# Designs tried in a protein design chat: VHH binders against q9y6x5. Part 121

Target 1, 379 residues: q9y6x5
Amino acid sequence: LPPKLLLVSFDGFRADYLKNYEFPHLQNFIKEGVLVEHVKNVFITKTFPNHYSIVTGLYEESHGIVANSMYDAVTKKHFSDSNDKDPFWWNEAVPIWVTNQLQENRSSAAAMWPGTDVPIHDTISSYFMNYNSSVSFEERLNNITMWLNNSNPPVTFATLYWEEPDASGHKYGPEDKENMSRVLKKIDDLIGDLVQRLKMLGLWENLNVIITSDHGMTQCSQDRLINLDSCIDHSYYTLIDLSPVAAILPKINRTEVYNKLKNCSPHMNVYLKEDIPNRFYYQHNDRIQPIILVADEGWTIVLNESSQKLGDHGYDNSLPSMHPFLAAHGPAFHKGYKHSTINIVDIYPMMCHILGLKPHPNNGTFGHTKCLLVDQWCI
Below, E stands for the ipSAE of ESMFold2; O stands for the ipSAE of OpenDDE; V2 stands for 0.75 times the mean of E and O plus 0.25 times the DockQ between their complexes.

## First folded at step 5 (VHH)

Design w1 (framework vhh_5j56_2; at its last look DockQ between E and O 0.01; V2 from the best seeds 0.00; counts 0 for: pae E 23.1 > 2, placed apart)
Fold by ESMFold2, look of step 5:
Structure w1 (fold): chain B 379 residues (1-379), chain A 127 residues (1-127)
Amino acid sequence: as target 1 above (379 residues)
Amino acid sequence: QVQLVESGGGLVQPGGSLRLSCVASGFTFSGSDYYAIGWFRQAPGKEREGLSSISGSSGGYTSYSDSVKGRFTISRDNAKNTVYLQMNSLKPEDTAVYYCAAGEYTRGSSYFTYDYWGQGTQVTVSS
């Protein structure tokens, strides 16, 4: 029988929620499997980029999904959360579900993972749901489990995406213990339902399951706003993305735009593209704009307006508040093992190993995850 | 009591078409607890073969086996509580008893399997 893998993302699940809230079902899942306490994600710490990094093993500059809002100067195309289906944006990499379903006697299934409803390299996930946030977790799970049990060729790689706790994290902020406790309890119940459904269907013992996330969440405040309009006239630039990493396309001399911005706020770093820190791996793609503004943790860049968000993400990927976790269970994984940290790009080569796939060139390091796996020597 | 009744079988020449119907009673497809509703067949002396499925969810996601992909189409009509299999370009090897089946995950099954089966309808493709 070919090995099977289900990859699950709960968007915006900050790693330290595990310590600060009760998760009886997730903790049982971890107890019988493995935990990576912190996953260092990629800069910028946004949803589309990090979900694509998980499934390609690539930094954002290499896979081409460099933000949730992008502009391509050559084609004059725009990308956004509501305008994400043009394969042009996704074709700079080959995600694992494409590689998987091109193997003999294999298919892939997807319940709303970013990119799975797009024909990337003329290949769309064998079974998929078009993205619709109104579709319940139960319906997503039912479709995934039906496809895992009933498809020919068999589904060997499946993905499942859920919007929480990201949506509630933006609304309430991670420091709202009352509301976040209620939201996180609902998420733990969904994890319990997932495990119970897999057991009822006879999948649990022979299916590898990864539960992870793309990024964390930090607290914002009306007291921590950076008013871009107070520093520069709109006529001097085109705004491609705003907060917490602003993408600035100058309309006048780039140096003049930079000089107007460099002292705008002590709580914002202003980078010319060539000066972006090397540790970000965020420079070598035409979709990265000539000037990037990076707000300090918890600060919001605005255009002379108040912000309604109480939580946000997208900040420096060295910040612990931006880091998710990874838990896994199944025949490929040890039981009761905890690991401190991996890079999010390391998940891809690990998944390729589990599935017996040859990884495409990537930025991950298989050795970082070998201690999670029963078939590897851990030293 | 849940019942599934197939109809629309018969004798056809190679290259012909048939439309099978599966009428349900005792439950409703739309918004139901079903994981999938599917078509199967069993030829004399052969194992039962899965052909096509459609999910019970509002999205109605479909799948097809390689043996019928591009020739058969599954659909449902919620107002008539009916699932269809449109079979085109029929071949002698399509000769079998055809069954519809429905699966319900809340029934405590250890597999995602089809728990309710029709009596079957004979399809014969004679050359």
Scores: ipSAE 0.000, ipTM 0.102, lowest interface PAE 23.1, mean pLDDT 88
Fold by OpenDDE, look of step 5:
Structure w1 (fold): chain B 379 residues (1-379), chain A 127 residues (1-127)
Amino acid sequence: as target 1 above (379 residues)
Amino acid sequence: QVQLVESGGGLVQPGGSLRLSCVASGFTFSGSDYYAIGWFRQAPGKEREGLSSISGSSGGYTSYSDSVKGRFTISRDNAKNTVYLQMNSLKPEDTAVYYCAAGEYTRGSSYFTYDYWGQGTQVTVSS
């Protein structure tokens, strides 16, 4: 049988949740598979960018999804969570489901993974669900597993996306033990449901399953706010993205805007586009605005408004609080193996290997994941 | 069109109580786990402050800022599509315009980026 892979994302699942909360189902999953304790994601540490990095193996500057909110100055197009279906935004890369879909006697399926309901390079997954947050995990799971089990040509790659614990992380903050325990319990139960469903359908032994996330969550506070309106008049710029990485499009001279912002707060770094640190791999794309503001961990950039967010993400991708985890199970993976860290872009070449796909040029390093795979030599 | 209308504000002595109401039209509070209604306040010369939120989930999970925890209680009546803020043990520093707001989380969005706001209701705590 051709290899099959299910990629599951629980949005905003911070890596150290595994240490601080109980996950009996996930731990059982890990026990029978592998765990990467920390996945260094890409800057900025947001949902759309990182999910696309997982499936392309590219940094944000390369795949072109550089934020959850984007603006292209040439076409004057906008990208947002409510406006994400224009192939223009996605076509700077080829995601793995497209690569897979174009193979002979293979098809892809998707349940609400970012970009999967958009024709990319004129190709869309044979089976997909339009994004709808109101659709239950169960329904998403049922569709995915049905497609994995009964499709012709066979579904060999599938994605499944769930919005938690990100939504709750924002609401309660990652340090709220009471609420987050409840939320994470539900997540673990969903993992239990996933495993049970796969077993019931006879897929468990032959299906490779990756459970991962796009980013973590840091604790925020109303005591840690950076008010841009205190530093610069709103008429001097257009805000393309706000916090914790603000994308600034100047309406006046860029230097003037920069000078007004550079000392706005000791808890915020201000970069001209050309001065963005190389380690972010966040420079070489026209969709990155002329000025970006990067708040320190736990600080929130605001205008003349307040937010009740007690958690947020998007910060420096070197921060442990921003890191998700990766767990995997299936024929391709060892049992009972734990690995310290990989880069999120490393997932792509690994998935390509598992599926027997030729990867597009990418920023991942297959060598970083070899120890997870039974068919690879690991020293 | 979504509208939020606050009511229940007024003048009260220190130690007194008020109950604010937020009536929503154009949407339903209940039925979505990713929907939230929040109460905010803004005092003269101060930044707007988040006070409390309640989810649209069946559980109606709530959150409170430290400044109001133990004194304020948020609740909802689904039949009336109304959210309440019971304010007890009021202090002079609670004097502000109080706002309710509605927000919805979606994939790739920021939770509690509230899209809809009420006009506000004045609360004055004074001897």
Scores: ipSAE 0.259, ipTM 0.644, lowest interface PAE 1.6, mean pLDDT 93
ESMFold2 (binder alone), look of step 5: mean pLDDT 79; pTM 0.802

Design w10 (framework vhh_5j56_2; at its last look DockQ between E and O 0.18; V2 from the best seeds 0.00; counts 0 for: pae E 12.6 > 2, unsure alone 64.8 < 65, placed apart)
Fold by OpenDDE, look of step 5:
Structure w10 (fold): chain B 379 residues (1-379), chain A 127 residues (1-127)
Amino acid sequence: as target 1 above (379 residues)
Amino acid sequence: QVQLVESGGGLVQPGGSLRLSCVASGFTFSGSDYYAIGWFRQAPGKEREGLSSISGSSGGYTDYSDSVKGRFTISRDNAKNTVYLQMNSLKPEDTAVYYCAAGEYIRGSSYFTYDYWGQGTQVTVSS
C-alpha cells in the first residue's frame, strides 16, 4: 500500500506552549513519535503565507502568498481572507496535494487548509471542504478520516486545519494563563479525538500524521502602539497590510513617503523593498509593496487609536514567540525522538520523501529532517 | 487604506438624543462577511467600553452591550458605507468620547478584532 500522510495544523500554536502548559494527549503522541521543538517559520509570520510554505517548501517571495492581505498593482486584484479563491494568487507554486493527486492511483483530501478549496494549476483536491469556520473539528476530522479510509483512488495525502489557538491567542493574549489554559486544554482534547478516531478506524498504525502550526503568538499591549498617523498623512499612501508588518503603497514619491516613515518609531524598522534584509527572503516578488514597516516584537502598528488585539503574530521570523512546533507519528517516523529546530520549508521535502513524490524545486533541506525518519541515517 | 470618520457628537440634555455617524472608506463594508463595525466609548478615567457592533454580512448581525440595550440602535447605509448609532434617552453617564472601529473576523471563532479606529467624537450629556 502506498504511504499515507495526514498533515494537521493548529493555527497559532506557539512552540513554548508545550513547556508552559499540559498536553497529555499531545505528549503521548510525541512519546510514540517525534518532536521538533521549534520550527522557524517564514517571514511574514502569517497564516496564509506559512501554510503555503509548509506545502510548497518555498519562501513567501517564491510561492507568491506574501501576506494575508495582498494587492497586485498590475491587475488591481486584492487578496484577503474573504477573497482568496482566485487561482491567480496561488499559481506561482505547486502545493504538495496537487503533486500527489497527479500521481497514478492517488488522490488528495483537505479540510480547510489554506488554498485547498482553490483550483491551483487547474487541479483541486478530489476531496475538500470549502472553508467554513463554523464547521466543527469533529466534522472536519470525520470527513478526512472517511476519505482516508474509503476513497478510490485512495487518499494518500490529507490536510486538516483548525483555527485555534490562534483566535484565542489574539483575543486573550498568550500570557493570559487562565484563558489560554482552557483553550489549550481543548486543543489537546481535539488531538485526543484525532488519535482515538484513527485508532477506531484502524488507521493509526499505518498512517503518518504530522501535527504542526504556522506561527506562534506574542503579547501585545495598549502601551506598545505605533501610530502611523503621527508620522504621515494617510493621503500619501495606501495601506495594503497593517500590523505588525505594514505594506505601504505610496501615492506620492516613494522616497518622500519613506522619509516620513523612517523615523516614525524606534520600535519599527522601515525598509524600501530593495533594502529588505536578505534573511527574510521577502524581496523578489511583485506582490511585496514598495515600502514595508516591521514592528518590534509586541508592538502594534495602528491608525488613529489602539487595537483590541491582546496577541498578534507576523513579526520577525527569528523570534521564538513566532515559532511553532512539529510533532509526528507513524511508520515513517522514529519513536521518542526530539529535535531542536528545523525550518518550516524543510517540511515539504520530508513529506515528499514520505509519500515517494518528486519534489518541485524548493527552499527546504531534506537533511534537516533526516533524523526524524526511520529509513534515513542519522548520527 | 481603511479610514473611519465619526460625526454627530455634541452637548445634549439628559433624556435627549443624538445620532452618530461613522463613514468608512478604503473598503466596502456591506457584503464583507469578515468585517464588522463597532461603536465604543471612553470616559475620563475609565476603560474603553464596547457598545454595539454590526457585521458586514448580508444579514447584518447586530450586538449591544447591556448598558445601552434598548436605548441605542446601530444601523448601516450600504450606499453610503456608513454606520449609525442612534442614541436615545441619554444619561449623564453616557458622557464620553465615542469611537467607531472596523474589525476583522478571526477565523475559528466568532470573535472580531478591531484594527481601524476613528478619531472619536465627544458626547456630553449634561443639564
Scores: ipSAE 0.073, ipTM 0.363, lowest interface PAE 3.7, mean pLDDT 93
Fold by ESMFold2, look of step 5:
Structure w10 (fold): chain B 379 residues (1-379), chain A 127 residues (1-127)
Amino acid sequence: as target 1 above (379 residues)
Amino acid sequence: QVQLVESGGGLVQPGGSLRLSCVASGFTFSGSDYYAIGWFRQAPGKEREGLSSISGSSGGYTDYSDSVKGRFTISRDNAKNTVYLQMNSLKPEDTAVYYCAAGEYIRGSSYFTYDYWGQGTQVTVSS
């Protein structure tokens, strides 16, 4: 029988929540499987880019989903949540559910993972849910388990996405112990429900399950604002994205715009596109704007009116606050093994290995994850 | 130019109902993924209080404060570019000026910073 894999994301699950809060169900999951304590994600540490990096193994510059809000200078197209269904945006890469489904006698299923409700390379999962955040976790789980258990051709790869703890992290900030404790308890209960459902349906022993996330969350404050309008007039540029990484399209000479911004705040780095640090792998795509502004951790770039987010993400991917975790259980994985770190792009070649798929060219390194797998020798 | 205009306020007896409307111009709700509409109120001498919000292209993301949960319902009509607040079981302590506001939306978040405000509509709950 072909191996099966369920990939689950709880958005915005910062790695150190595991140390700072109680997760009896997730800890049981980890005890019987594997844990990667920190996953180093890709810059910018935003939802759409990092979810697409997980399923393509590519840096953002290579897969083309470079932010949650984008402008393509060649085609003059704009990307947003209300304008995210155009395959144009997604077609610079091939996500794993497309590769999986194009093999004979295989299907893919999806419950709201970013991009799964878009026909990418004219291919959409045979079973999918259109994105709607009002659909309960229970309904998402019920659909996924039904498709995994009863479909012909069989569903061998499935995804499940949940918006928490990201939504609450933005609302309360990660340091609000009282509210975040309630939110994280509920998420742990959902993980318990997931495991219980899989056991009751006879899937638990033969299904590989990965529970991971796209990024963490950093505390923000009204005392840590960078007022962009204090440094430059709106008329000199088009704003493509604002915070914590602003994307600036100059309307006047680029050097003049850069010079107006470069000393705006000691808590913000200003980069010409060609000067973006190589370690970001964030330069070689037309959707990356000529100037970007990168706020320091916990700082918020604002315009004339203050925007008070209590938690945010998108910062430098070297920051531990931006890192999620990865846990996994199933026949492909060791039991009771802990690993310190991997890169988020490493998840893709590992998943391809588990599923017996030939990976497309990517930026991941299979060797970084092979110690998680029972069929691999790890020195 | 984003503009918000509230209507539907007035005098109502305790236990009664009232429906507030907020008509938006300068954007459409089909393009409101970056904006949420929230209802707020302020009684004389008190701080402004957040009551409810609605966001998303379908209007599927709603939130309520504890003070109004179960009594007030927020809804949206995209064709009319209008957000509603249905207020039931009204009490004298609900007397306030009610404001509609629009703010930025972050996907997967129920938290918004509200940058645009209406002029308000008076609601008075009295004998």
Scores: ipSAE 0.000, ipTM 0.223, lowest interface PAE 12.6, mean pLDDT 88
ESMFold2 (binder alone), look of step 5: mean pLDDT 79; pTM 0.805

Design w11 (framework vhh_5j56_2; at its last look DockQ between E and O 0.11; V2 from the best seeds 0.00; counts 0 for: pae E 10.7 > 2, unsure alone 61.6 < 65, placed apart)
Fold by OpenDDE, look of step 5:
Structure w11 (fold): chain B 379 residues (1-379), chain A 127 residues (1-127)
Amino acid sequence: as target 1 above (379 residues)
Amino acid sequence: QVQLVESGGGLVQPGGSLRLSCVASGFTFSGSDYYAIGWFRQAPGKEREGLSSISGSSGGYTYYSDSVKGRFTISRDNAKNTVYLQMNSLKPEDTAVYYCAAGEYIRGSSYFTYDYWGQGTQVTVSS
């Protein structure tokens, strides 16, 4: 029987939540599997980009989902959470579910993972749910597990997405111990439900399961705001994306716009596109705007006066607060093994290996995950 | 670029009424299903309080806090891209700076996060 893999994402699950909060179910999951304590995600550290990096193994400049909000100057198209269905945005890469779906005697399933309800390269998962925030985790889980258990051709790769603790992190801030404890407990309970469901269906022993996230969350404050209106007139540019990485499309000379912004705040770096640091791998795509602003950790770029967000993400991907974790369980993985860190793009070649898929060219390094796998040599 | 401008604040006696306006620019509110405009207030020494919100969705969801329910009414004029807060039966405890904010729906969440704020308008209820 072909290997099966379920990839689960809890959006915005900051890695150090595991240290600061109790997760009985997740800890049991980890105890019987593996843990990567920190996953260095891709810049910018946002939902759509990082989820696509997980399933493509590519940096954002390569897979083309460079933000949650994008603008293409040639086609005049926009991308956003409410407008993400155009294959134009996704077709610069081939996600793993497409690769898997195109294999003989295999099919893919998806429950609301970004991009899974869009035909990419004219291929869509045999089983998928259109994104609907009102659908419960239970329903998503039920569909996924049903497909994993009863499909023909068999579902060998499935994705499951859940919006927490990201939403709550934004609302409460990651430092709100009272509220975040409640939220994270719910997440742990959901993990318990997942495990229980898999056991009930007899899938637990044979299914590889990865639980991960796309990014972390940093504490924001009304005392740490960068008001762009104080630096430049709004008529001089179009804002494509705002905080904590602003994408600026100048309406006047780019140099003039840059000069007005470069000293706007000591807590914000301003880059011309060609001067974006190489370490971000965030330069070589036409969808990246001519100027980007990168706020320091915990600072919020705003128009006018304030933001109500108490937590945010999207910052420098080297910041620990931006890093998610990865846990895994199943026949492919060791038991009771912990690893310090991997890159988020490393997940793709690992998943391909587990599934016996030939990976597309990617930026991941299979060697970084070898120690997690029972069939690989690890010193 | 999203900008919000409040107006309509002022001094009023207890039991009086005011109508606040919030003019939004930079987006079409009524055509944006993932946007909402909310009214907030902040009194000196107190935390900012959410009062009311209206979504840009076709369903037009509205919200009222318990503190203003029955007294305040939120509405919108799509043609003017303006949201109003009709405040009736005003009380001294309603004295605050009132803010409108534009929020975006967080994917998978049941609430909006507000990223854009007006400058605020002072409302004073006093004899």
Scores: ipSAE 0.031, ipTM 0.320, lowest interface PAE 4.9, mean pLDDT 92
Fold by ESMFold2, look of step 5:
Structure w11 (fold): chain B 379 residues (1-379), chain A 127 residues (1-127)
Amino acid sequence: as target 1 above (379 residues)
Amino acid sequence: QVQLVESGGGLVQPGGSLRLSCVASGFTFSGSDYYAIGWFRQAPGKEREGLSSISGSSGGYTYYSDSVKGRFTISRDNAKNTVYLQMNSLKPEDTAVYYCAAGEYIRGSSYFTYDYWGQGTQVTVSS
C-alpha cells in the first residue's frame, strides 16, 4: 500500500545528449512525466561519489566516497573499483535503501547500484544482485520487477544501474556521432523495454520511476595532455588518483611538492587542501589528499605522453558537459512539466518525501524539486 | 589462464587484404558486456598503436582509430570465441607486428584497461 519508487541510472548520460540525439522512448516517458534538463552534480564528477550523493543527499566530503580511488591515512586502507566492499568506506552516511527497509512492512531491492551489495551499517538491501558486469539489462530488470511484484513485506524502493553510455563515452568520446548514436539508440531501446515490462506486469500506473545519471562526458585528445613526469619526480609523492583530478600524497615536505607542481601547466589548477574552492564542498574529509590537481575541461593528466581515453569526466561540476539529466514518471509527478536545473543532492529529500521517509541530515533542498510533484505548490 | 592467440598474418602486396584472428580461452566474449578485445600494432622503433576494439555481449560496440577507419573491420564470432580484424587496402605503412589484447570495464573505472596480450603476428606489406 505504501508508495513505490524505482530509481534508474544510465551511467555517464550527458544532459545535452537529449537534444543532440533521437530518443523516441525516453521522449515519450518525459512527455507523460517530468524532465529536469540539467542536474548539477557534485565535485569530483565521478561515478561512485555521485551515485552515493544521489542516495544520501550529501556532498562527497560528508558521505566519504570522495573518488573512485581513495586512501584513508588514519586506517591505511585503499579503495578502488575492484576493492569496494569494505563497509568502512560507506559507513559515513546512511543511504535511502537502508532507511527504507528499516520501516515497518517495507523492503528494498537493488540491481547493482553502487553500494547496494555492501552491508552498510550492518544492513544490506533486502533483495540485491552482487555486482557482475556480465548480467544483462534484461536480467537486472527481470529481478527488479519480480521483487516489486512478489515480495512480502513489499519492496517499496528499488534501484537499477546500467554501465552505458559511460563505457562507450570514455572509449569513443562524446563527439563521435556515429558510435555514440548507435550506443544511445540501444539505451533508448532499453528504456522502451523498461516501460513495456512495467506496463505488462501491471506496475506502471502506481510505480514512481526516476531515470537519471551521475555525470556527463567531455571530449579528450592527445593534443591536451599534462605530463606530471616533466614537473616532479615520482619519489616525492604517492599517487592516489590521476585524472582529471589527481590526488597527491606528498612523501616529502608538502610545500616542496606544491612548488614543483604549481607552474606545471596553465591547463591545471593546483590546490593545497585548505585552498580548494569552497564551492566544491570538497575539503573536510581525511580521504581528500593534501594536494589535488584539477585539469581544465578536456585535458588529461598523464605520467607519460599517451592516453587511450577519448572521453572523460571528473572535472569541475560547474561545467555543463559534466551534468546529467533527470526524468520521472508516476503518480507523484506532474505530466508534461520541464524544469531547468536542480542540484543532484536535491534528489534524496525528494525521494524521501515520495516514500514518506524522514531524511537524515543532508545537503539537499526539498524546495528545489517541489515543482515536479503533484502534491506541492509551485510558485 | 586467460590466453589470446593471433593468426592470419603474412606477406601481402600493397592494396591487398588479410584477415587476422584472435582466439580467446579462459573467458567467453558473449558472457559480458564488459569484455573488450582490441587490436594493436607496433612497427620497429615506434610506439604500440591502438587500431580497433569490439565490446558488449552482442558485439555492438566497435571503435576504429582514424588511421584504419574505412579500411579495417573488426568482428566477433561468439560461438568460436574469436575476434577478427579484416584488413583491406593495405599500405606499406601497415607493416608491423599485430597484437590482440583483452580488457575489462569495471564499474567506476574510466575506461577499458588491456591486461591480457597475445604473442603477436607479423604483417608485411611489400611489393
Scores: ipSAE 0.005, ipTM 0.277, lowest interface PAE 10.7, mean pLDDT 88
ESMFold2 (binder alone), look of step 5: mean pLDDT 78; pTM 0.796

